# VH-VL binders against Large ribosomal subunit protein uL30 (rpl30): the designs that were tried, part 6

Target 1, 158 residues: Large ribosomal subunit protein uL30 (rpl30), of Saccharolobus islandicus (c3nh88)
Amino acid sequence: MVELLGIIRIRGWAKAPWYINETLEMLRLRYNFNTMMYPKTSQILGMLNKVSPYVTWGEIDPDTLKLLIIKRLETAKGDKVSDSYVKEVLKIENIDTMVKQLYEGKIYLHKLDQYFKLPIRLHPPKGGFKGSVKRPYKNKGEFGYRGDKINELMRRMM

## First folded at step 4 (VH-VL)

Design r92 (from r30 with light chain S53R; framework fv_rolinsatamab)
Fold by ESMFold2-Fast, scan of step 4:
Structure r92 (fold): chain C 158 residues (1-158), chain A 122 residues (1-122), chain B 107 residues (1-107)
Amino acid sequence: as target 1 above (158 residues)
Amino acid sequence: EVQLVQSGAEVKKPGSSVKVSCKASGYTFTSYYMHWVRQAPGQGLEWIGEINPSGGSTNYNQKFKDRATLTVDKSTSTAYMELSSLRSEDTAVYYCARDFSEYGWGDAFDIWGQGTLVTVSS
Amino acid sequence: DIQMTQSPSSVSASVGDRVTITCKASQGISSWVAWYQQKPGKSPKLLIYAASRLQSGVPSRFSDSGSGTDFTLTISSLQPEDFATYFCQQANSFPYTFGGGTKVEIK
């Protein structure tokens, strides 16, 4: 199986240095609450560490990914994603199969721009952030690596 | 015209390394993943790995993970595959190929380089 | 790794013949199969990808069928330019793997 990282931008454009903005653009996280998913590689981790004060990330699980697809991912036309749409455009049975194939490295969400609106746009978290977005997750803040706790945060933002 | 042009044939000694280039033209280089595939003489095709030219992220066939390094130079629209610790069984034609998966179809390779023959012999 | 077993390894055929090539995956790959044509000394050429989608510029005499583990490439009426080696590829799981190839030869 491939490990997948869910990444959410949690701070806006306030006076970020040019190289930070360039890297966020490369990750397709131009606006606050934009979210993307990428395979966990050393290159992606290097980019995330460079922009860590603006993002939070961790390993997304299949149940959370399925909910993200159902509740927040939009077709290129702006409609909700359905089993019939996935079958029509990706030629696979349903959303469950899409999730399975994403974890197997068969398809990559970040390469599916023709069929889905990317980046995915999330709501602010229900109940607000528990810590400061200006502090690292490990120091009771919100930014940076948070492991499997990314799943809890994503669900609050759906 | 969309095309991939690879560097010329190489003859290498066992234990050395080889670096093959693949220059892209006729399309936006950073919009498509690039794959590397090899074919031993008279044999089938074997996938080595892929690279995203935009961010540099890679995925490797586990068989090649410790020896293959995929890189890109965006300024020249060129992809590179370096293979180290060469053995006689690495003698093959090496291809770069463009990923059609930007359309969300399971990865297929629509544009191929002409191939680079790498011969490993003493 | 998913193993792709192609059969036959070679077939002798005449112009106008219907040619079928079979590809079996060692585990389910849904519809994630692509087919390539390769002529001696040339790079592979994509014919068909994912769920029988014909690549632009490829003649309609090429078609494929199957899902799950069993797949078939069909050339409905073989033409002189079709004598080549054909490969299947699964795009379902890393690493991507190819069949051993089927050489279509003049009878």
Scores: ipSAE 0.000, ipTM 0.477, lowest interface PAE 18.8, mean pLDDT 85

Design r93 (from r30 with light chain S31N; framework fv_rolinsatamab)
Fold by ESMFold2-Fast, scan of step 4:
Structure r93 (fold): chain C 158 residues (1-158), chain A 122 residues (1-122), chain B 107 residues (1-107)
Amino acid sequence: as target 1 above (158 residues)
Amino acid sequence: EVQLVQSGAEVKKPGSSVKVSCKASGYTFTSYYMHWVRQAPGQGLEWIGEINPSGGSTNYNQKFKDRATLTVDKSTSTAYMELSSLRSEDTAVYYCARDFSEYGWGDAFDIWGQGTLVTVSS
Amino acid sequence: DIQMTQSPSSVSASVGDRVTITCKASQGISNWVAWYQQKPGKSPKLLIYAASSLQSGVPSRFSDSGSGTDFTLTISSLQPEDFATYFCQQANSFPYTFGGGTKVEIK
């Protein structure tokens, strides 16, 4: 089992240093509310810490990931993802099996460009952000690591 | 002691198939994507495809998707590349190579097999 | 497909020279570029990945610069063991593609 991080960009255009913009682009988080999922590795954590004022992240759970796939992920042609599409292009039974295989490390979202439009783009959160996007989550703001609370935020942005 | 050891050179007729093996040792086989790259004599490198050894999921260069098949045998930590419908322009050294980072972060190939020369005579 | 155009195709140099190799991507690839060295009859060797990250055991005379579409590999003071062919590679999108190579030859 791999541990998966859900990552959302929460700060739009700003006069950021070039190396911050480079790192955000490498993570496929060029625009506000872009979201991606990556395995939790030291490499990914290092990149996230470097760009932490612009993103929030935490461990995504299977229920949230399934909702993200159903409500926000699009096929390469821009359609909603269905069980039949998953069966056709990934050769697996359905969306539930896709979620299971993502957690098992048998497939990775960042390797599925041929089949899905990446990055996923979320809506602004319902009810707005609880704190300032200019302050870290640990100090009553929104950016940076937030653990399992990423799931609550993602559901408000679907 | 990370090492990739490939099968020996092969001479094939046009229209036949070849299957090259790549035996991995010294690391957790299922944690790293395996890539296949070829190089015609005196020429540049051409990416064929990649496989996730954990689940067998693949991505192919579209140029090869109808002829190349990438597989793995987890019990022996061995990756395979089969190329069918061989033509003289398929004459090349074929390499397996490990992705640099775990789980297909996908930026570079750090460990390479020694290469397998496949000659297609016409 | 993203085309990687590498120049020059060959360069003649002497030990101690500074050598610069250029690689241009047909589309933006951010910092997803790697550089390889290949000696005759041998497998490629990874030198630099994700631009600027020097592979373990690679001498500090190798460095790179660039972002987006324009990238360079620099060998600050060429050594006898550096006579080889060098390739760039993009990892931004499938299929991964390589530059045509630059052969660094002795004068």
Scores: ipSAE 0.640, ipTM 0.871, lowest interface PAE 1.8, mean pLDDT 90

Design r94 (from r30 with light chain S31K; framework fv_rolinsatamab)
Fold by ESMFold2-Fast, scan of step 4:
Structure r94 (fold): chain C 158 residues (1-158), chain A 122 residues (1-122), chain B 107 residues (1-107)
Amino acid sequence: as target 1 above (158 residues)
Amino acid sequence: EVQLVQSGAEVKKPGSSVKVSCKASGYTFTSYYMHWVRQAPGQGLEWIGEINPSGGSTNYNQKFKDRATLTVDKSTSTAYMELSSLRSEDTAVYYCARDFSEYGWGDAFDIWGQGTLVTVSS
Amino acid sequence: DIQMTQSPSSVSASVGDRVTITCKASQGISKWVAWYQQKPGKSPKLLIYAASSLQSGVPSRFSDSGSGTDFTLTISSLQPEDFATYFCQQANSFPYTFGGGTKVEIK
C-alpha cells in the first residue's frame, strides 16, 4: 500500500513565481487553506518540494481522514457527506468503508470530483499557527514536511 | 519490458456483447489506472473509461456508462472491457492503455495495447 | 464535455520543415493536455503530457506551449519518421476528450 499525504496550503499568493502558481494549481491548492490528499509518490513529492514554502504535508491517518470527510468534505451540491450519499454515488456501504478504501488505495480523492467539491477548504487553525508560516517546520516554522504532525494540524483546522 | 497484449479481433451481430481482454506485464499492475479508448476506422480517438486495478473503482464516459463494464483480474494482471447492445457504429479498434503516472495522477497514456478490431455487422 | 478543436486537419510538409499544430479547448484546462503520434496501423504513442513535459525517448524537436485554452505542438525540423497523425487530449475533467487529429503528409 502506498501512504497517503495530507497537504494544506498555508500561504497566499504574495508574488509567487509563475511555476510555483502553476504547480499549486495542478495540485488543486489555488487558495490559502485548500487541502488535498495524494498518494505518496516520487512525482507528488517532487511537486511538493518545488512549492514547499507555500504548503505543509505529512502522512494522514484514518481517524483524521474520517474527521476531514465528516466535518469538511462537501458533496458536489454543497451538502455534508452522509453514509447514504456515499452508498448512492460510490456504491459502498458508508463513510467508514470510504475511509478504508481511500487509505488502501482502492479509490483516490483526486478521482472523485464528480461527486465531491474539491479541493477541501479548511479553517485557520484554532489558536493560530505555533510558528511562522514563512519558516520550515524543521526550523520552528510551519511549511514543508511535518510527518504525522499533519494530523494534529488538520484537526485544529476543522 | 512494459507491455499490454490484447485479445484478437471479433465479428459480432447487432444487439450482442463483446468482451476484450488486456494482459499487462513488466510493471506493478495495481499501481496504474487502466484506460479504454476506441477509434473508428479512419477517425479519431474516444475515451470509454478508466479502472483502478487495486480496488476495481471505475469512471466512465457517460456516452458508454449504460453499456460498458470495466473489470480486472489481479491474479492474472488482466483488464477487461465488455460492451453490450452493440450497433454498427461500435465498429472500431479498441485499445487498453496505461496511465503514465502511478495512482491516477496525470491522465495521459504512455503504454498502449496493440488494439482489438471489433466489427459489428449482420 | 470539453471539446478539443484541432487545426489544421492536414498539413503537407517536407523534411526539415517546421510544423505547427494547434489545439483549442472549449473551456480552461490549465496545463492538462497531452499529445500523441499515431502511424498507420499502429497504436498511438505519447509525446508530451501535462503540457511541456516531454516523454522519455521522444526527440527534442517535439515541443509544446500553451495554457488554459490554446495549445500548440511544434516539430522544429521534420524528419521522415515524423509523417503521422497527431492528436491532442485534455485531462482536466471527465470525460477525457481528444482533438480530431492532424495528418502530417509528404509534400
Scores: ipSAE 0.571, ipTM 0.844, lowest interface PAE 2.1, mean pLDDT 89

Design r97 (from r30 with light chain S93R; framework fv_rolinsatamab)
Fold by ESMFold2-Fast, scan of step 4:
Structure r97 (fold): chain C 158 residues (1-158), chain A 122 residues (1-122), chain B 107 residues (1-107)
Amino acid sequence: as target 1 above (158 residues)
Amino acid sequence: EVQLVQSGAEVKKPGSSVKVSCKASGYTFTSYYMHWVRQAPGQGLEWIGEINPSGGSTNYNQKFKDRATLTVDKSTSTAYMELSSLRSEDTAVYYCARDFSEYGWGDAFDIWGQGTLVTVSS
Amino acid sequence: DIQMTQSPSSVSASVGDRVTITCKASQGISSWVAWYQQKPGKSPKLLIYAASSLQSGVPSRFSDSGSGTDFTLTISSLQPEDFATYFCQQANRFPYTFGGGTKVEIK
């Protein structure tokens, strides 16, 4: 089983330095509330730490991933993702099987951009952010690593 | 030591197909994407496609989509590239190459097979 | 498809020379550029990836620079073993594409 990180950009264009903008672009997080998912690797963690004041991340669970696919992920043409679409383009039974295969490492979201519109775009969180987006999650803020609490935030942004 | 060892040279007639093998050793086969790249004599490198050995999912260069088939055999840690409807223009050295990063993040090729010369002639 | 235009096609140089090779992408590729060395009859060897990371075992005389669409590979002091063909590659979009190559020859 592959450990998957959900990543959300939470700070918009606010005079970010060039090197930070370059790294955010490589992660496909060009605009505020852009969301991507990547396998947890030292390379991804290194990039996230470099841009931590602009993003929040943590381990996404299967229930949250399924909701993200159903509610926010779009086909390349901009339609909602359906079981029939997944069967047509990925040759697998349905969305539940897609979620399972993502955790098994049989497919990766970042390799599927010919079939889906990436990055995923989330709404601002319902009820607003609880802390400051200018402070780290560890210090009563919002940016940086937040572990499994990424799932709660993502659900508020769907 | 990480190595990719390819099958030997092939001479094929136009219209036939060729299947090149690439045996991996020294690493976890299913954790790294395998790529196929060709180089015609006097020409540059041309990317054919990639395969995730864990699930068999593939991405192809559209130029080869209808003729190339990438597969793997996990039990032998071997990747295969089959190219059908061969033409003289397909004469090239074909390489398998490993993505340097686990799980397809990176897409630069750190370990290469020795290459397989495929000659298409009547 | 992203076109990678590499220049020059060949360069004649002497041991100790600084050699620069340029690569231009037809659209923005961020830092998704890799550089390879290929000697006659051999497979390509990865030198640099993600436009800044030197591959393990590659001498420090190899370096790169660049952003967006314009990239450069530099060999600060050419050694006898560096006479080879060099290629750039983009990994930003499918299909992955390579530059046409630069042959570094003895002057």
Scores: ipSAE 0.588, ipTM 0.854, lowest interface PAE 1.9, mean pLDDT 89

Design r98 (from r30 with heavy chain S57T; framework fv_rolinsatamab)
Fold by ESMFold2-Fast, scan of step 4:
Structure r98 (fold): chain C 158 residues (1-158), chain A 122 residues (1-122), chain B 107 residues (1-107)
Amino acid sequence: as target 1 above (158 residues)
Amino acid sequence: EVQLVQSGAEVKKPGSSVKVSCKASGYTFTSYYMHWVRQAPGQGLEWIGEINPSGGTTNYNQKFKDRATLTVDKSTSTAYMELSSLRSEDTAVYYCARDFSEYGWGDAFDIWGQGTLVTVSS
Amino acid sequence: DIQMTQSPSSVSASVGDRVTITCKASQGISSWVAWYQQKPGKSPKLLIYAASSLQSGVPSRFSDSGSGTDFTLTISSLQPEDFATYFCQQANSFPYTFGGGTKVEIK
């Protein structure tokens, strides 16, 4: 089982240093509200800490991941993802099996560019952000590591 | 010791197929993507494709998609590259190579097999 | 496909020389570039990945710079064991592509 990090860009590029913008592009988080998912590794954590003021992240759970796939992930042609599409292109039974295999490390979202439009694009959060996007989550803001609270935020942005 | 050991040199006729093996040791086989790269005599390096040994999922260079098949045998920690419909232009050293980082994040290759020379001639 | 163009194709140098090899991507690749050394009859060896991540056991005389489309590998003081062919590789998108190589030869 792989721990998966859900990552959302929550601050635009305005006046960001070049090295921050470059790291955000490497994470496929070029625009505000771009969302990606990666296995939790030291390399990913190092990159996230470098761009911490522009992103928020935490451990995504299976229920949230399933909703993300159903509501926000698009096929390469821009259509909604269906069980039949998953069966056709990944040769697996359905979206539930896709979620299971993502946690098993049998497939990785960041390797599926030929089948899905990446990065995923979210809406602004319903009800707005609760704190300042210019402050760390740990200090009553929004950016940086937020643990399992990433799931709550993602659901408000679907 | 992290090591990739490939099968020996092959001489093939045009139109035939070749299957090269790559046995991994010294690391968790299923945690790293395995890549295949070839180098024709006096030429540069050309990426053929990659496989996730955990699930068997593959990504191919479109140039090879119709002829190359990448597979793994998890029980023996061995990766395979099969290339069909061989042409003289396929004469090259074929390498297996491990992704630098776990879970397909690296996409650069830190450990390489010794290479397998495949010669396609009449 | 992203094309990686290396220059020069060959360079003649003496021990102690500073050698620079350039690599240009046809599209932006951020810092997703790796550099390899290959000696005749041997497999390539990874030197540096994703700008400045020097591999364990690779001497500090090897360094890289650049981002976006223009990248440089520098050998600050060439040693006898450094005479080899060097390749860049982009890791930004499929298919992964390599530069044509730069042969560093004895003057």
Scores: ipSAE 0.594, ipTM 0.857, lowest interface PAE 2.0, mean pLDDT 90

Design r99 (from r30 with heavy chain S57N; framework fv_rolinsatamab)
Fold by ESMFold2-Fast, scan of step 4:
Structure r99 (fold): chain C 158 residues (1-158), chain A 122 residues (1-122), chain B 107 residues (1-107)
Amino acid sequence: as target 1 above (158 residues)
Amino acid sequence: EVQLVQSGAEVKKPGSSVKVSCKASGYTFTSYYMHWVRQAPGQGLEWIGEINPSGGNTNYNQKFKDRATLTVDKSTSTAYMELSSLRSEDTAVYYCARDFSEYGWGDAFDIWGQGTLVTVSS
Amino acid sequence: DIQMTQSPSSVSASVGDRVTITCKASQGISSWVAWYQQKPGKSPKLLIYAASSLQSGVPSRFSDSGSGTDFTLTISSLQPEDFATYFCQQANSFPYTFGGGTKVEIK
């Protein structure tokens, strides 16, 4: 099983140094509320540390991932993702199987550009952010690592 | 020692198919994407496609999608590239190459096979 | 497809010379560029990835600079073993594409 990180950009228009903008673009988080998922690796964690004031991340769970696919992920043409679409393009049974294979490392979201519109775009969170997006999560803010609380935030942004 | 060892040179007639193998050793085969790249004599490099050895999911260069098939055999840590409907312009050295980062994040190729020359002649 | 235009196509240089090779992408590729060295009869060897990261075991005389669309590989002091063809590659989007190559001939 692969440990998956859900990552959301939460600070959009602030003037960022060139190297931070480059790193955000490489993570496919160019615009506010862009969301991606990556395997938890030293490379990804290093990039996230570099851009931590602009993003929040944590371990995404299967229920949240399934909801993200159903509610927010779009086909390359902009349609909703269905079981039949997944079967047609990925040659697997359905969305539940897609979620399972993402955790098994048999497919990776960042490699599925030909089939899905990436990055995923979320809405602002229902009820707004609870803390400042300019402060770390651990210190009454929103940015940086938040562990499994990423799932709660993602659900409020769908 | 990380190695990719490819099958030997092939001479094929136009219209036939060729299947090149690439045996991996010295690393966890299923943790790294495998790529296929070709190089016509005296020419540059051309990316054919990639495969996730864990699940068999592929991405192809559209130029080759109708003719190229990438597969893996996890039990032998071997990747395969089959190219059908061969034409003279398919004469090239075909390479397998490992994505440098686990799980296909690196998008650069750190370990390469020695290459397999495929000659298509009538 | 993203076109990678590499220049010059060839260069003749003496040992100790500074050599620069440029690579231009037809679209923005952020820092998703890699550089390879290929010696006659051999497979390519990865030198640099993500525009600025030197691959382990590659001599420090190799470096690159640039982002977005314009990239430059620099060899600060050419050595006899640097006789080779050099290729850039973009990793921003499918299909991955390579530059046409630059042949460095050592005099």
Scores: ipSAE 0.554, ipTM 0.848, lowest interface PAE 2.3, mean pLDDT 89

